# VH-VL binders against Regulator of G protein signaling 22 (RGS22), part 3

Target 1, 129 residues: Regulator of G protein signaling 22 (RGS22), of Homo sapiens (Human) (q8ne09r852to980)
Amino acid sequence: KFSDLLNNKLEFEHFRQFLETHSSSMDLMCWTDIEQFRRITYRDRNQRKAKSIYIKNKYLNKKYFFGPNSPASLYQQNQVMHLSGGWGKILHEQLDAPVLVEIQKHVQNRLENVWLPLFLASEQFAARQ

## First folded at step 16 (VH-VL)

Design k6 (from z1 with heavy chain Y107I, light chain D29S)
Fold by ESMFold2, look of step 16:
Structure k6 (fold): chain C 129 residues (1-129), chain A 118 residues (1-118), chain B 108 residues (1-108)
Amino acid sequence: as target 1 above (129 residues)
Amino acid sequence: QMQLVESGGGVVQPGRSLRLSCAASGFTFDDYGMHWVRQAPGKGLEWVAVIWYDGSNKHYADSVKGRFTITRDNSKNTLNLQMNSLRAEDTAVYYCAREYVWYAFDIWGQGTMVTVSS
Amino acid sequence: SYVLTQPPSVSVAPGQTARITCGGNNIGSYSVHWYQQKPGQAPVLVVYYESLRPTWIPERFSGSNSGNTATLTISRGEAGDEADYYCQVWDTSSDHVVFGGGTKLTVL
């Protein structure tokens, strides 16, 4: 389980390396940046705003989250777009924490259901057990 | 293996121009923001510039703004730094670096030396 | 622009714990990254997001960040840990990357 991986920082970094060798780094990068956004104290408005805009611009575009290689289905992408207040807000404003958490859930689902099983079955993982 | 290789360094006189290149291999180049970082002989690290994964956004250190231009060609997996109006204080080893997450540089080239001297 | 302050040098005996500090006004609100640089080599990321480590970095390296001080801790110091160490943040007000001045770690 992905939650078990989070409790083991060494295996988390091995998972990162595994994804890199499979040209599939974007899911974990997105998950990691959102997780770190969630840890910024609410009083640090400038840091939260900058991180939110960074995440939006890096991940919420037609290359990744709103494109053919998205962790989310077209239906789920549309739901996120509506939750954010529409495409105009996505393009020009920061995203609220609930929107980023929802995006993180879709990213985490693909990490858990597609990449983690492949990692756990990999020779890299077996060699360390 | 993931690799960054800088080239184009050399000795030039003040006021001249130089173009640095960084060749990327072993990873999906257009997934990552790229940076130039320099280090004068015997000194610490100094950030120079960033370009976003798609070339849509750029930032420069104040010391180079207006003189240096960062560019990338994602079809050739290359990062470039055009350095105009070079000064003695631009003398440094220039590294290209890959940004993994939030401005953390997880892979670096070995650097190319630029010497600006009369 | 935002300033990060590091001691110029730190010295530890082999097997002892080294602590390298990075001072900055309210640095606890920033995401702090750390790099190791050995003579004649490129920097290497050792800690990112203050406490995450790449797989090639041993668990002896750890980081913390609160208040006005971020700290890189290297337990059981070895001769192979001798290097310059740099802390780094993104300064959101200037849109610049900022490095500390560097700390030379000596293991005697």
Scores: ipSAE 0.765, ipTM 0.912, lowest interface PAE 1.0, mean pLDDT 91
Fold by OpenDDE, fold request of step 17:
Structure k6 (fold): chain C 129 residues (1-129), chain A 118 residues (1-118), chain B 108 residues (1-108)
Amino acid sequence: as target 1 above (129 residues)
Amino acid sequence: QMQLVESGGGVVQPGRSLRLSCAASGFTFDDYGMHWVRQAPGKGLEWVAVIWYDGSNKHYADSVKGRFTITRDNSKNTLNLQMNSLRAEDTAVYYCAREYVWYAFDIWGQGTMVTVSS
Amino acid sequence: SYVLTQPPSVSVAPGQTARITCGGNNIGSYSVHWYQQKPGQAPVLVVYYESLRPTWIPERFSGSNSGNTATLTISRGEAGDEADYYCQVWDTSSDHVVFGGGTKLTVL
């Protein structure tokens, strides 16, 4: 499971490098940024706002999350769009925590179901066992 | 092999201009924000500028704002830094760096030296 | 502007643990990254997001961040660890990347 990687920082980074070699780093980048957002205390409003806006700008665009190779299905993309309050809010406001969590879920699903199996089946992984 | 290679450094007189370039290879260039960071001889690291993955946003250090311009050509996998009105204090090795996640620079070039002297 | 404060130098004996601190007002609320720079070389990311460590960095390197101090810890210090180390954050108030002044680590 993906949780196994989370509990092993070294393997997490090996997974990162694996994704890099496949030009598929965006999912883990997005997941990581959102995970760090989740670790910011609620009282740190400025940091949360900044991180949210950063994540929004970097990932919630037509190149990645709302793009043709999105980790989310069209249906899921629409759900996130509605949850976020629409393009107007996405373009001009920070994302709420529930929106970010929902995004992370979809990203994690692709990481777990597509990339993690490939990683675990790789020669590089086997060599370290 | 992910790599950044800076070029364009040299010796120039104060008030002159210089254009630095950074060639990226081995990764999807337009997925990443890019930064310039400089280091004066024997000194610490100083951030210069950032440009978003699509060029939609830029920020500059106060020390270079109004004089330097960061740009990128994603079709050519290149990052550029136009430096105008150069000053002696701009003398430094200039590094380009890839931003992986929240302003963490995981790939650096080897740098190009810029010397501004009369 | 936001300021990060590092000791100019830290010295440890081989095999001992080095701790390099990075002070900043409420730095515990910031995401802190660390870089290693050896003479004549470009900086290398050693720790990002306080505690994540790239594969090219030994497990002896670790990071923490709370309150007003972030710390890079290097266990079982080796001669090869001698370098300058820089902490770094993004200052949301000024939209600047901010580096610490750097710490020269000596292992002798």
Scores: ipSAE 0.939, ipTM 0.970, lowest interface PAE 0.5, mean pLDDT 96
Fold by ESMFold2, fold request of step 17:
Structure k6 (fold): chain C 129 residues (1-129), chain A 118 residues (1-118), chain B 108 residues (1-108)
Amino acid sequence: as target 1 above (129 residues)
Amino acid sequence: QMQLVESGGGVVQPGRSLRLSCAASGFTFDDYGMHWVRQAPGKGLEWVAVIWYDGSNKHYADSVKGRFTITRDNSKNTLNLQMNSLRAEDTAVYYCAREYVWYAFDIWGQGTMVTVSS
Amino acid sequence: SYVLTQPPSVSVAPGQTARITCGGNNIGSYSVHWYQQKPGQAPVLVVYYESLRPTWIPERFSGSNSGNTATLTISRGEAGDEADYYCQVWDTSSDHVVFGGGTKLTVL
């Protein structure tokens, strides 16, 4: 499971390398940046705002989350768009924490159900066991 | 094999211009933000500039703002630094670096030396 | 602008634990990254997001960050760990990457 991988720092980084070799790094990058956002205390408003804007600009675009390679279906992308307050707010405003958490769920689902099984079945993983 | 290779360094006089290039290979270049970081001989690391994956956002250190321009050509997998009005204090090894997550630089080139002197 | 302060040098005996500090106002609220640079070489990412390591970095490298101090810890120090070490953050107020001044680790 992905949660087990999070507790094994060495295998986490091997998974990162596996995704890199499969041109699929964006899912784990997005997941990691959102996870670190979630660890910022609410009192650190400047850090939370900066990380939220960074995540929005880096991942919530036509290249990744709102594009053909998204971990979310078109329906799910539209639901995130509406939760965000529309494209205009995405372009010019910070995203609320619940929106980022929703995005992370879709990203984690693809990591767990597509990439992790392929990684665990890989020759590289088997050789290290 | 993922790598970054800088080129275009050399010896130039103050007030002249120089263009640095960084060639990326072995990874999907347009997924990543890119940076220039420099290091004067015997000194520490000094960040120079960042450009986002699509070229839409740029930031510069105050020491180079208005004189240096960071650009990228995603069709050629290249990062560039146009350096105008060079000064003696710009003398350094210039590294290009790939940003993986939140401003963490996981891949660095070997650097190119720029010397600004009479 | 935001300032990161590192001791200019740290010295440890082989097998001892080295601790390299990075001081900054409320650095505990920042994401801190660490780089190793050996003479004549480019920097290499050692720790990112406080505690994550690239695959080739051994477990004896670890990091922590709280209050006004981030620390890179190198357990069982070896001669091969001799290098300059830099801490780094993104300063949200200036939109700048900031490096510490560097710490030369000597294992003797």
Scores: ipSAE 0.774, ipTM 0.907, lowest interface PAE 0.9, mean pLDDT 90
Fold by ESMFold2, fold request of step 17:
Formats: structure tokens, C-alpha cells, sequence
Structure k6 (fold): chain C 129 residues (1-129), chain A 118 residues (1-118), chain B 108 residues (1-108)
């Protein structure tokens, strides 16, 4: 499981390299930035706001999360857009933590169900066993 | 193999202009924010500018604001730095760098030297 | 305007642990990245988000960040670790990337 990979920092970084060679780095990038956002204490308001806006602008756009290459179905994309308060709020405001957590859930699902099995079956992974 | 290659450095007189280019290969260029970072001889790293993956957002260090312009052409996988009104203090090796996550620079070019001297 | 302060140099004996500090007001609230630069070479990312390492960076490199100090730790220091090391953050107040002044690590 992907959660098991998180406990092995070396294999996590090998997974990152695997995704780079498969032109599929956006899922792990998005997951990583949201995970680090979740670790910012709520009293560090400026840092939380800055990272939320960064995540929104970098990933919640029509080339990734709201586009054809999204880890989420069209239905799931629409639900996230509605929960965030609509496209106008996405463009101009930060997103709250529950919305980012929901996005991370969809991203993690694709990492776990598509990319992780391919990584574990890769020749590079097998060579290190 | 992921690679960044800078070009366009040289020796120029103060007050003149120079344009640097950075060619990207081996990765999806328009997924990433890009930066210029410079290093004067014998000195530390100094950030110069950032441009977001789609060119929609730019920031500059105060020392270059109003004189330098960062641009990108995603169809050609190139990052550019237009440097106007050059000063002796702009003498440095200029690196282009890829931003992976939250302003972390995981791929760097080998740099191009800019010398501003009369 | 946000300032990161690093010692100009750190020396350790081979096999010993090197600790390179990066001081900043409330730096524990920032995400800190570290770069290694050998003479005549481009910088290389060695630690990002405090404690993550790119694949090519050995496990001997680790990082921490709390309060006013971020620390890069290099256990079992080797001659090959001799380099300049820079810490770096994004300063949310100025929208600038900020580097520390750099620390030269010597392994003797």
C-alpha cells in the first residue's frame, strides 16, 4: 500500500524517480504539497495561507485536477468545485483544509491503484530486492 | 535524462543588455515553475526571479526588479531572462532551476557566466 | 528582507557528524530546503521539505526544523561531503526566495 511506502523514505524517493521517467510526476507533487500543508499548525496562518494558495494555483486548474488528466472523475471534480465555492473562489481565494484533504484523497487513490503497482513491478524495484 | 542548459552569457559593458536562454529536455516543461539564481564570483547564491508553469505569475528580487524580465516559451521548452541596464554588480554565473514542489529546486543547469565590465 | 544566517564554516573529523545550522526568526514555520555546492559545480538539492531526500542523496543526510533554527545533519562525514551548503525558504511577506549565506564544510 501507499501508506507503507510513506514509511520508507528511500523507496518513496525511488517512486518519485519512477514517476518522472513515466511523465507522471504531478500526482506525487500534488500529494506531497498537500501533505506538507496538513502538517502546518493552524496558528501559522501566513504559511498555511501561502501554501494553500500555491496548491490551488499549481494543481487546481484545467491542465491537471480539473482537466482530462485528473486523478478524479468528472463527477468528483464537480463535487470538489462545488465544495470549494465555485470556480470564482478557486481562482481568487485560498481553499480550506477539508477541500484540500478531499483532493489529496483522489490523488492518493490514483497513486495507490495505478502508479504504485507499476512501480512495484518495475525492473528498478526488483533490482534492489 | 532531465537536463537544463543555459546559454547567452558573455562580457558586456555597463548599461547594455543581454538575453539568457535555458533549454529544458527530458521532462514535461509546462508542469513546472522555473527560476533564475545567480552567484557572483566567490559569493553565495542569490535568487533572481520566478515564472510559474503557465507564465501567469512572476516575482523578482529587488536588486533586479524593473531591469530584468523573466519569460518562457512552453512550445519550445525554453526559459529566458532579458537583462537590461546591466551593472557591475550583475556579474555572476546565472543558473536556471526547476521548481519541483514548494519552491524547492531539484534540477539545475550548469550555469552561464555574465561579466559586466568596461 | 527575511534573513537566513548560517555559520561561514564548519569543520569535522572524518567519520564524525556535521551539523550545519540555518537561523531565522520563526524559521520553524517555514519549509526549509538545503543545497550542496562543490567547487565549480551547480548546486544540488540534498534535502527538501526539511527531511525529504532526492534518490541520489545518501541516508546520512537528514534535516530538522524548529523554533529559530533549521539544521542539516550529515552523519559519518566523508571527504566527499566537503562543499558549501545553503539553506533556503520562500519568504511569504516579500514573495521572494531567500538563501542563507552558505556554510563551507571541511572534513579533516
Amino acid sequence: as target 1 above (129 residues)
Amino acid sequence: QMQLVESGGGVVQPGRSLRLSCAASGFTFDDYGMHWVRQAPGKGLEWVAVIWYDGSNKHYADSVKGRFTITRDNSKNTLNLQMNSLRAEDTAVYYCAREYVWYAFDIWGQGTMVTVSS
Amino acid sequence: SYVLTQPPSVSVAPGQTARITCGGNNIGSYSVHWYQQKPGQAPVLVVYYESLRPTWIPERFSGSNSGNTATLTISRGEAGDEADYYCQVWDTSSDHVVFGGGTKLTVL
Scores: ipSAE 0.784, ipTM 0.911, lowest interface PAE 0.9, mean pLDDT 90
Fold by OpenDDE, fold request of step 17:
Structure k6 (fold): chain C 129 residues (1-129), chain A 118 residues (1-118), chain B 108 residues (1-108)
Amino acid sequence: as target 1 above (129 residues)
Amino acid sequence: QMQLVESGGGVVQPGRSLRLSCAASGFTFDDYGMHWVRQAPGKGLEWVAVIWYDGSNKHYADSVKGRFTITRDNSKNTLNLQMNSLRAEDTAVYYCAREYVWYAFDIWGQGTMVTVSS
Amino acid sequence: SYVLTQPPSVSVAPGQTARITCGGNNIGSYSVHWYQQKPGQAPVLVVYYESLRPTWIPERFSGSNSGNTATLTISRGEAGDEADYYCQVWDTSSDHVVFGGGTKLTVL
């Protein structure tokens, strides 16, 4: 389970390295940034806004989340677009917390169902056991 | 495997220009923001500039704003720093660095030395 | 501009725990990263997002951040840990990366 990695910082970083070797680091980067956003207190409006905008710019674009190799299906992408208030809002405003959480869910899904099994089956992982 | 290699450093007189380059390999270059960080001899780290993964946004330290220009060529996996109107205080080792997540630099080059002197 | 304050130097005996502080106004609200730099070498990321640690860094290294102080903790200090350590944040007000002044760690 992905939750197991979250409870093991060392193994989490090994997973990160594994993803790097497969040129597939974006999912974990996105997940990590959103996770950190979730840890920012609601009172810290400036930090939340800045982090949201950073995440929006880096991940909510046609290269990654809205691209052909997205961790989300086309249907899920459209759902996120709708939740975000459309391209107009995405381009000019910060993302709301629920939108970020939804994005993280899709990203985590691919991490758990595609990459984590490959990681656990890897020779590198076996060598550490 | 993942590597950054700076080049272009040298000795120049004040007021002159110099262009630094950083060659990236071993990772998907256009997934990452890239930074320049410099370090004067015997001094601490000083941030210079950042460029977004697609070059759509840039920021500069106040000390170099208007004089330095950060660019990237994603087709060639290269980061560049055009330095104009160089000053003695620009003397430093210049590092290129990859931004992994929120402004965390997980890969650094070996650095290239720039010396500005009369 | 936002300022990060580090002690110029910290000294510990081998096997003892070193703590390097990074002070900043409400730094607990910031994401803090730490770098190690040995003489003649490029900086190396040792802790990011306050407490995450790359695999190339020993588990003896850890980070925390609260209030006005971030701390890099190095347990069971070794001679090989001697280096300069820098804290770093992104200042949202100025859109600048900000480094601390650096701390020289001596293990002797």
Scores: ipSAE 0.937, ipTM 0.969, lowest interface PAE 0.5, mean pLDDT 96

Design k6 (from z1 with heavy chain Y107I, light chain D29S)
Fold by OpenDDE, look of step 16:
Structure k6 (fold): chain C 129 residues (1-129), chain A 118 residues (1-118), chain B 108 residues (1-108)
Amino acid sequence: as target 1 above (129 residues)
Amino acid sequence: QMQLVESGGGVVQPGRSLRLSCAASGFTFDDYGMHWVRQAPGKGLEWVAVIWYDGSNKHYADSVKGRFTITRDNSKNTLNLQMNSLRAEDTAVYYCAREYVWYAFDIWGQGTMVTVSS
Amino acid sequence: SYVLTQPPSVSVAPGQTARITCGGNNIGSYSVHWYQQKPGQAPVLVVYYESLRPTWIPERFSGSNSGNTATLTISRGEAGDEADYYCQVWDTSSDHVVFGGGTKLTVL
């Protein structure tokens, strides 16, 4: 169902606004940024590096991904930490693509299993059908 | 519901200082990077500065480096721009803007006018 | 420094498609965002990440980016679309946000 939403840009934006009204925009921001990263060709090393660092700084911190309201469980957070090579690498290096994909997976899981059902059940969504 | 409101603009002489403020409401302020963008009368948009969500990093346009300082107070949902050594070319409407994803600005204030004139 | 080049003006007849270009070296590798600014108003994000569009922007607005040119396309142009349009990127080399010079769109 999340894939269906992705295929409908208009509904995707309605979903975005829905999340905004619920002060829960971070998941979609993170997902969107990582999705955009994934679309960058491997040849564009500079852009990939910059975007990776941006994503790392914005989302891989104790406020969001490693925070108490993380889209990932503690176990999953630890897995991502280990996958990334630990805090040392997170602080000083760009994240590898597999790490970002793993993060996106957890974020997408919360979007799909928590927020999407709420969105689809909303009066606003119903009104547009 | 989500909005940014700039304040602090005015008329000042060259060499003087001015402090702009931007009040944010309707969203979780400390989730977002914030930017200042200015626009001289009849001219295009010019980026001024950015500050990270937690203030941990800042970048400035070359035209304002060493003269302007961007700060934020997340406890008060405020963004500030300290402008020192003002020049005539700094005359512009100054906008604060929220960065949504990868330097895309989805929320803008209405701007505050700064005029530097002798 | 990285430079984005836009035509100063574009004119279209009502109902026709307007295309506003944004030129930059290897801009196809950049994430391009577009803003609309009407007289006396603040800019409004109309397209971000090349093709994503806020809900407050009609589907007539679309974006593309490849090679050295990004394009904002406005189909079925109407009088209300008259505005200045700016493309924008983040330059990773200089750590600067860079705006194009802006394009004035006139719907004749």
Scores: ipSAE 0.903, ipTM 0.956, lowest interface PAE 0.5, mean pLDDT 95

## First folded at step 17 (VH-VL; from j0 with heavy chain A33N)

Design j1
Fold by OpenDDE, look of step 17:
Structure j1 (fold): chain C 129 residues (1-129), chain A 118 residues (1-118), chain B 108 residues (1-108)
Amino acid sequence: as target 1 above (129 residues)
Amino acid sequence: QMQLVESGGGVVQPGRSLRLSCAASGFTFDDYNMHWVRQAPGKGLEWVAVIWYDGSNKHYADSVKGRFTITRDNSKNTLNLQMNSLRAEDTAVYYCAREYVWYAFDIWGQGTMVTVSS
Amino acid sequence: SYVLTQPPSVSVAPGQTARITCGGNNIGSYSVHWYQQKPGQAPVLVVYYEDLRPTWIPERFSGSNSGNTATLTISRGEAGDEADYYCQVWDTSSDHVVFGGGTKLTVL
């Protein structure tokens, strides 16, 4: 269902604005940043590093991914932490692609199962059908 | 509903200082990196500076580095630009802009004019 | 420093397709954004992440990026599309946002 939204750029943007009006843009921002990371060629090491570090700093903290309102359960948070090589590595090193993909999965899950249904049930969405 | 409103522009002599301010409303300010972009009369867009969402990182254009300082107060939803040692070439409309993700600027202020002249 | 090159001007007849190019070394590896600016107004984001379009922008606007050239395409050009258009990237090597020089689009 989320994939369907991705194939409709107009509705995707409506979804983005919907999240904005609900002060809940972080999930989509995180998902989008990771998606952008995935679009960077492997040869562009500098840009991948910069993007990875930015994602790490902005999202892998107590305010978001490791916070009380995380898109991931405590168990999933712990899995991501271990997958990344522990807190020491998370704090000081670039995140590997598999770690970012795992994070994106959890973020996408909340987007798809929590926010997307609300969006589809909104009057604004109905008005466009 | 999302809005950026700039203030502080004016006419100053070279070597003087000026402080610009940008008031944000309608969105969670501390989730977004903020930028200053300027445009000289009849010229193109020139990036000035960026400050990260939590103020932890800043970058400046070479043309203003050492003279300009970008700051933000997330408790007041404000972005500021302290401009010191102003030069004639700093004359421009200064915009504050919100970065959605990876330096895409989706919200812009109306701009404030800064004129540096003798 | 990283440089983005745009043609100074592009002209198109009403109803025809306008294409504005943005040249840069290996620009295909960058996230390219496009802005529209009309006289006396602030810039408006029209395309971001190469080919994504904000809700407030009509579907006539699209973007592509490959090799050394990014392109903003405006189909079915209207008089209201007359404006300056700027491409933009973030250069990780210099930690600078880089704008192109801008392209003036005329629809006549």
Scores: ipSAE 0.396, ipTM 0.848, lowest interface PAE 1.5, mean pLDDT 92
Fold by ESMFold2, look of step 18:
Structure j1 (fold): chain C 129 residues (1-129), chain A 118 residues (1-118), chain B 108 residues (1-108)
Amino acid sequence: as target 1 above (129 residues)
Amino acid sequence: QMQLVESGGGVVQPGRSLRLSCAASGFTFDDYNMHWVRQAPGKGLEWVAVIWYDGSNKHYADSVKGRFTITRDNSKNTLNLQMNSLRAEDTAVYYCAREYVWYAFDIWGQGTMVTVSS
Amino acid sequence: SYVLTQPPSVSVAPGQTARITCGGNNIGSYSVHWYQQKPGQAPVLVVYYEDLRPTWIPERFSGSNSGNTATLTISRGEAGDEADYYCQVWDTSSDHVVFGGGTKLTVL
C-alpha cells in the first residue's frame, strides 16, 4: 500500500526510479509537490502562494491533468475545473488548498492502483527482498 | 541511462557571442523544467536561467538578463543558451540541469567551459 | 535577492559526524536542497525537500530545516565524503535560484 511506502523513504526513492524507467514520473512529481505544499504553514503566505502557482502551472494543463494522460477521468477533471472557478481563474490565479488536495487524491489513486502493484511485482523490488 | 551533455563552449573575446547546447537522453524531456548553472574557476555555483517544460516562463539571473537567452527544442530534446555581449566575468564551466520537483536539480551534465579573454 | 550563508570549511575526524549549516532569514519556511561536488566533477543532488535522499546517496546523509538554519548531517564521515557542499533554495521574491557559497568538508 502507498501509505506503507511513505513510511520507508528508501523504498519511496526506489519507486521514484521505477517510475522514471517507465516514463511515468509525472504522477509522483505532482503528488510530492502537493504534499510539500500541505506542509507549509498558513502564515507563510508567500511560500504557499508561490508553490500553489508552481503546481498549477506545472501540472494543471492539457499536457497532464486536463489531458489524455490524466490520472483523473473526464468527469473528475470537470469537477476539479468547477472547484477551481473555471479556466480563467486557473490561468491567472493560485489555487486554494482544497482544490490541490482534490487533485492529489486522484494522483494518489493512480499511484496506488496502477503503479504500486507494478513496482511490487518488479525485478528491482524482488532483488531487495 | 539518463544523460545531459553540454557542448558549444570555447575561448572567445569580450563582446562576442557563443551558443551552448545541451542534449538530453533517457527521459521524457518535455516533462521537465531545465536550468543553466555556471561555476567560475575556483568559485561557487551560480544559477543562470530557467525555462519551463513547454518553453513558457523563463527567468534569468540579474548578471545575465538582457544578454543571455534560454530556449529549448522539445522535438530534438535540446536545451540552448544564446550568450551575447560576453564579458570576462562570464568565464565559467556551464552546466545544464534537470529540475525534478520544486527547483531541485537531480540530473546534471558534465559541463562545457567558456573562457572570455582577449 | 535572498542570501544563503555557509561556513567556508568544516573539518571532522574519520568516523565523526559532520554538520554543514546553511543560514538564511526564515529559511525554515523554504524548501532546501543540498548538492555535493567533488573536484573536477559536476554537482550531485544529495538531499532534496529538506530530508529526501536519492538512492545513490548513502543513508548517512540527512537534512533538517527550521528557523534560520538548514543543516546537512553526514554521520560516520569518510574520506570519500570530502567535497564542496552547497545548499539551495528558490527565492520567490526575485524569482531566482539561490545557492549558498559552499562549504569544503575535510575528513582528517
Scores: ipSAE 0.828, ipTM 0.917, lowest interface PAE 0.7, mean pLDDT 91

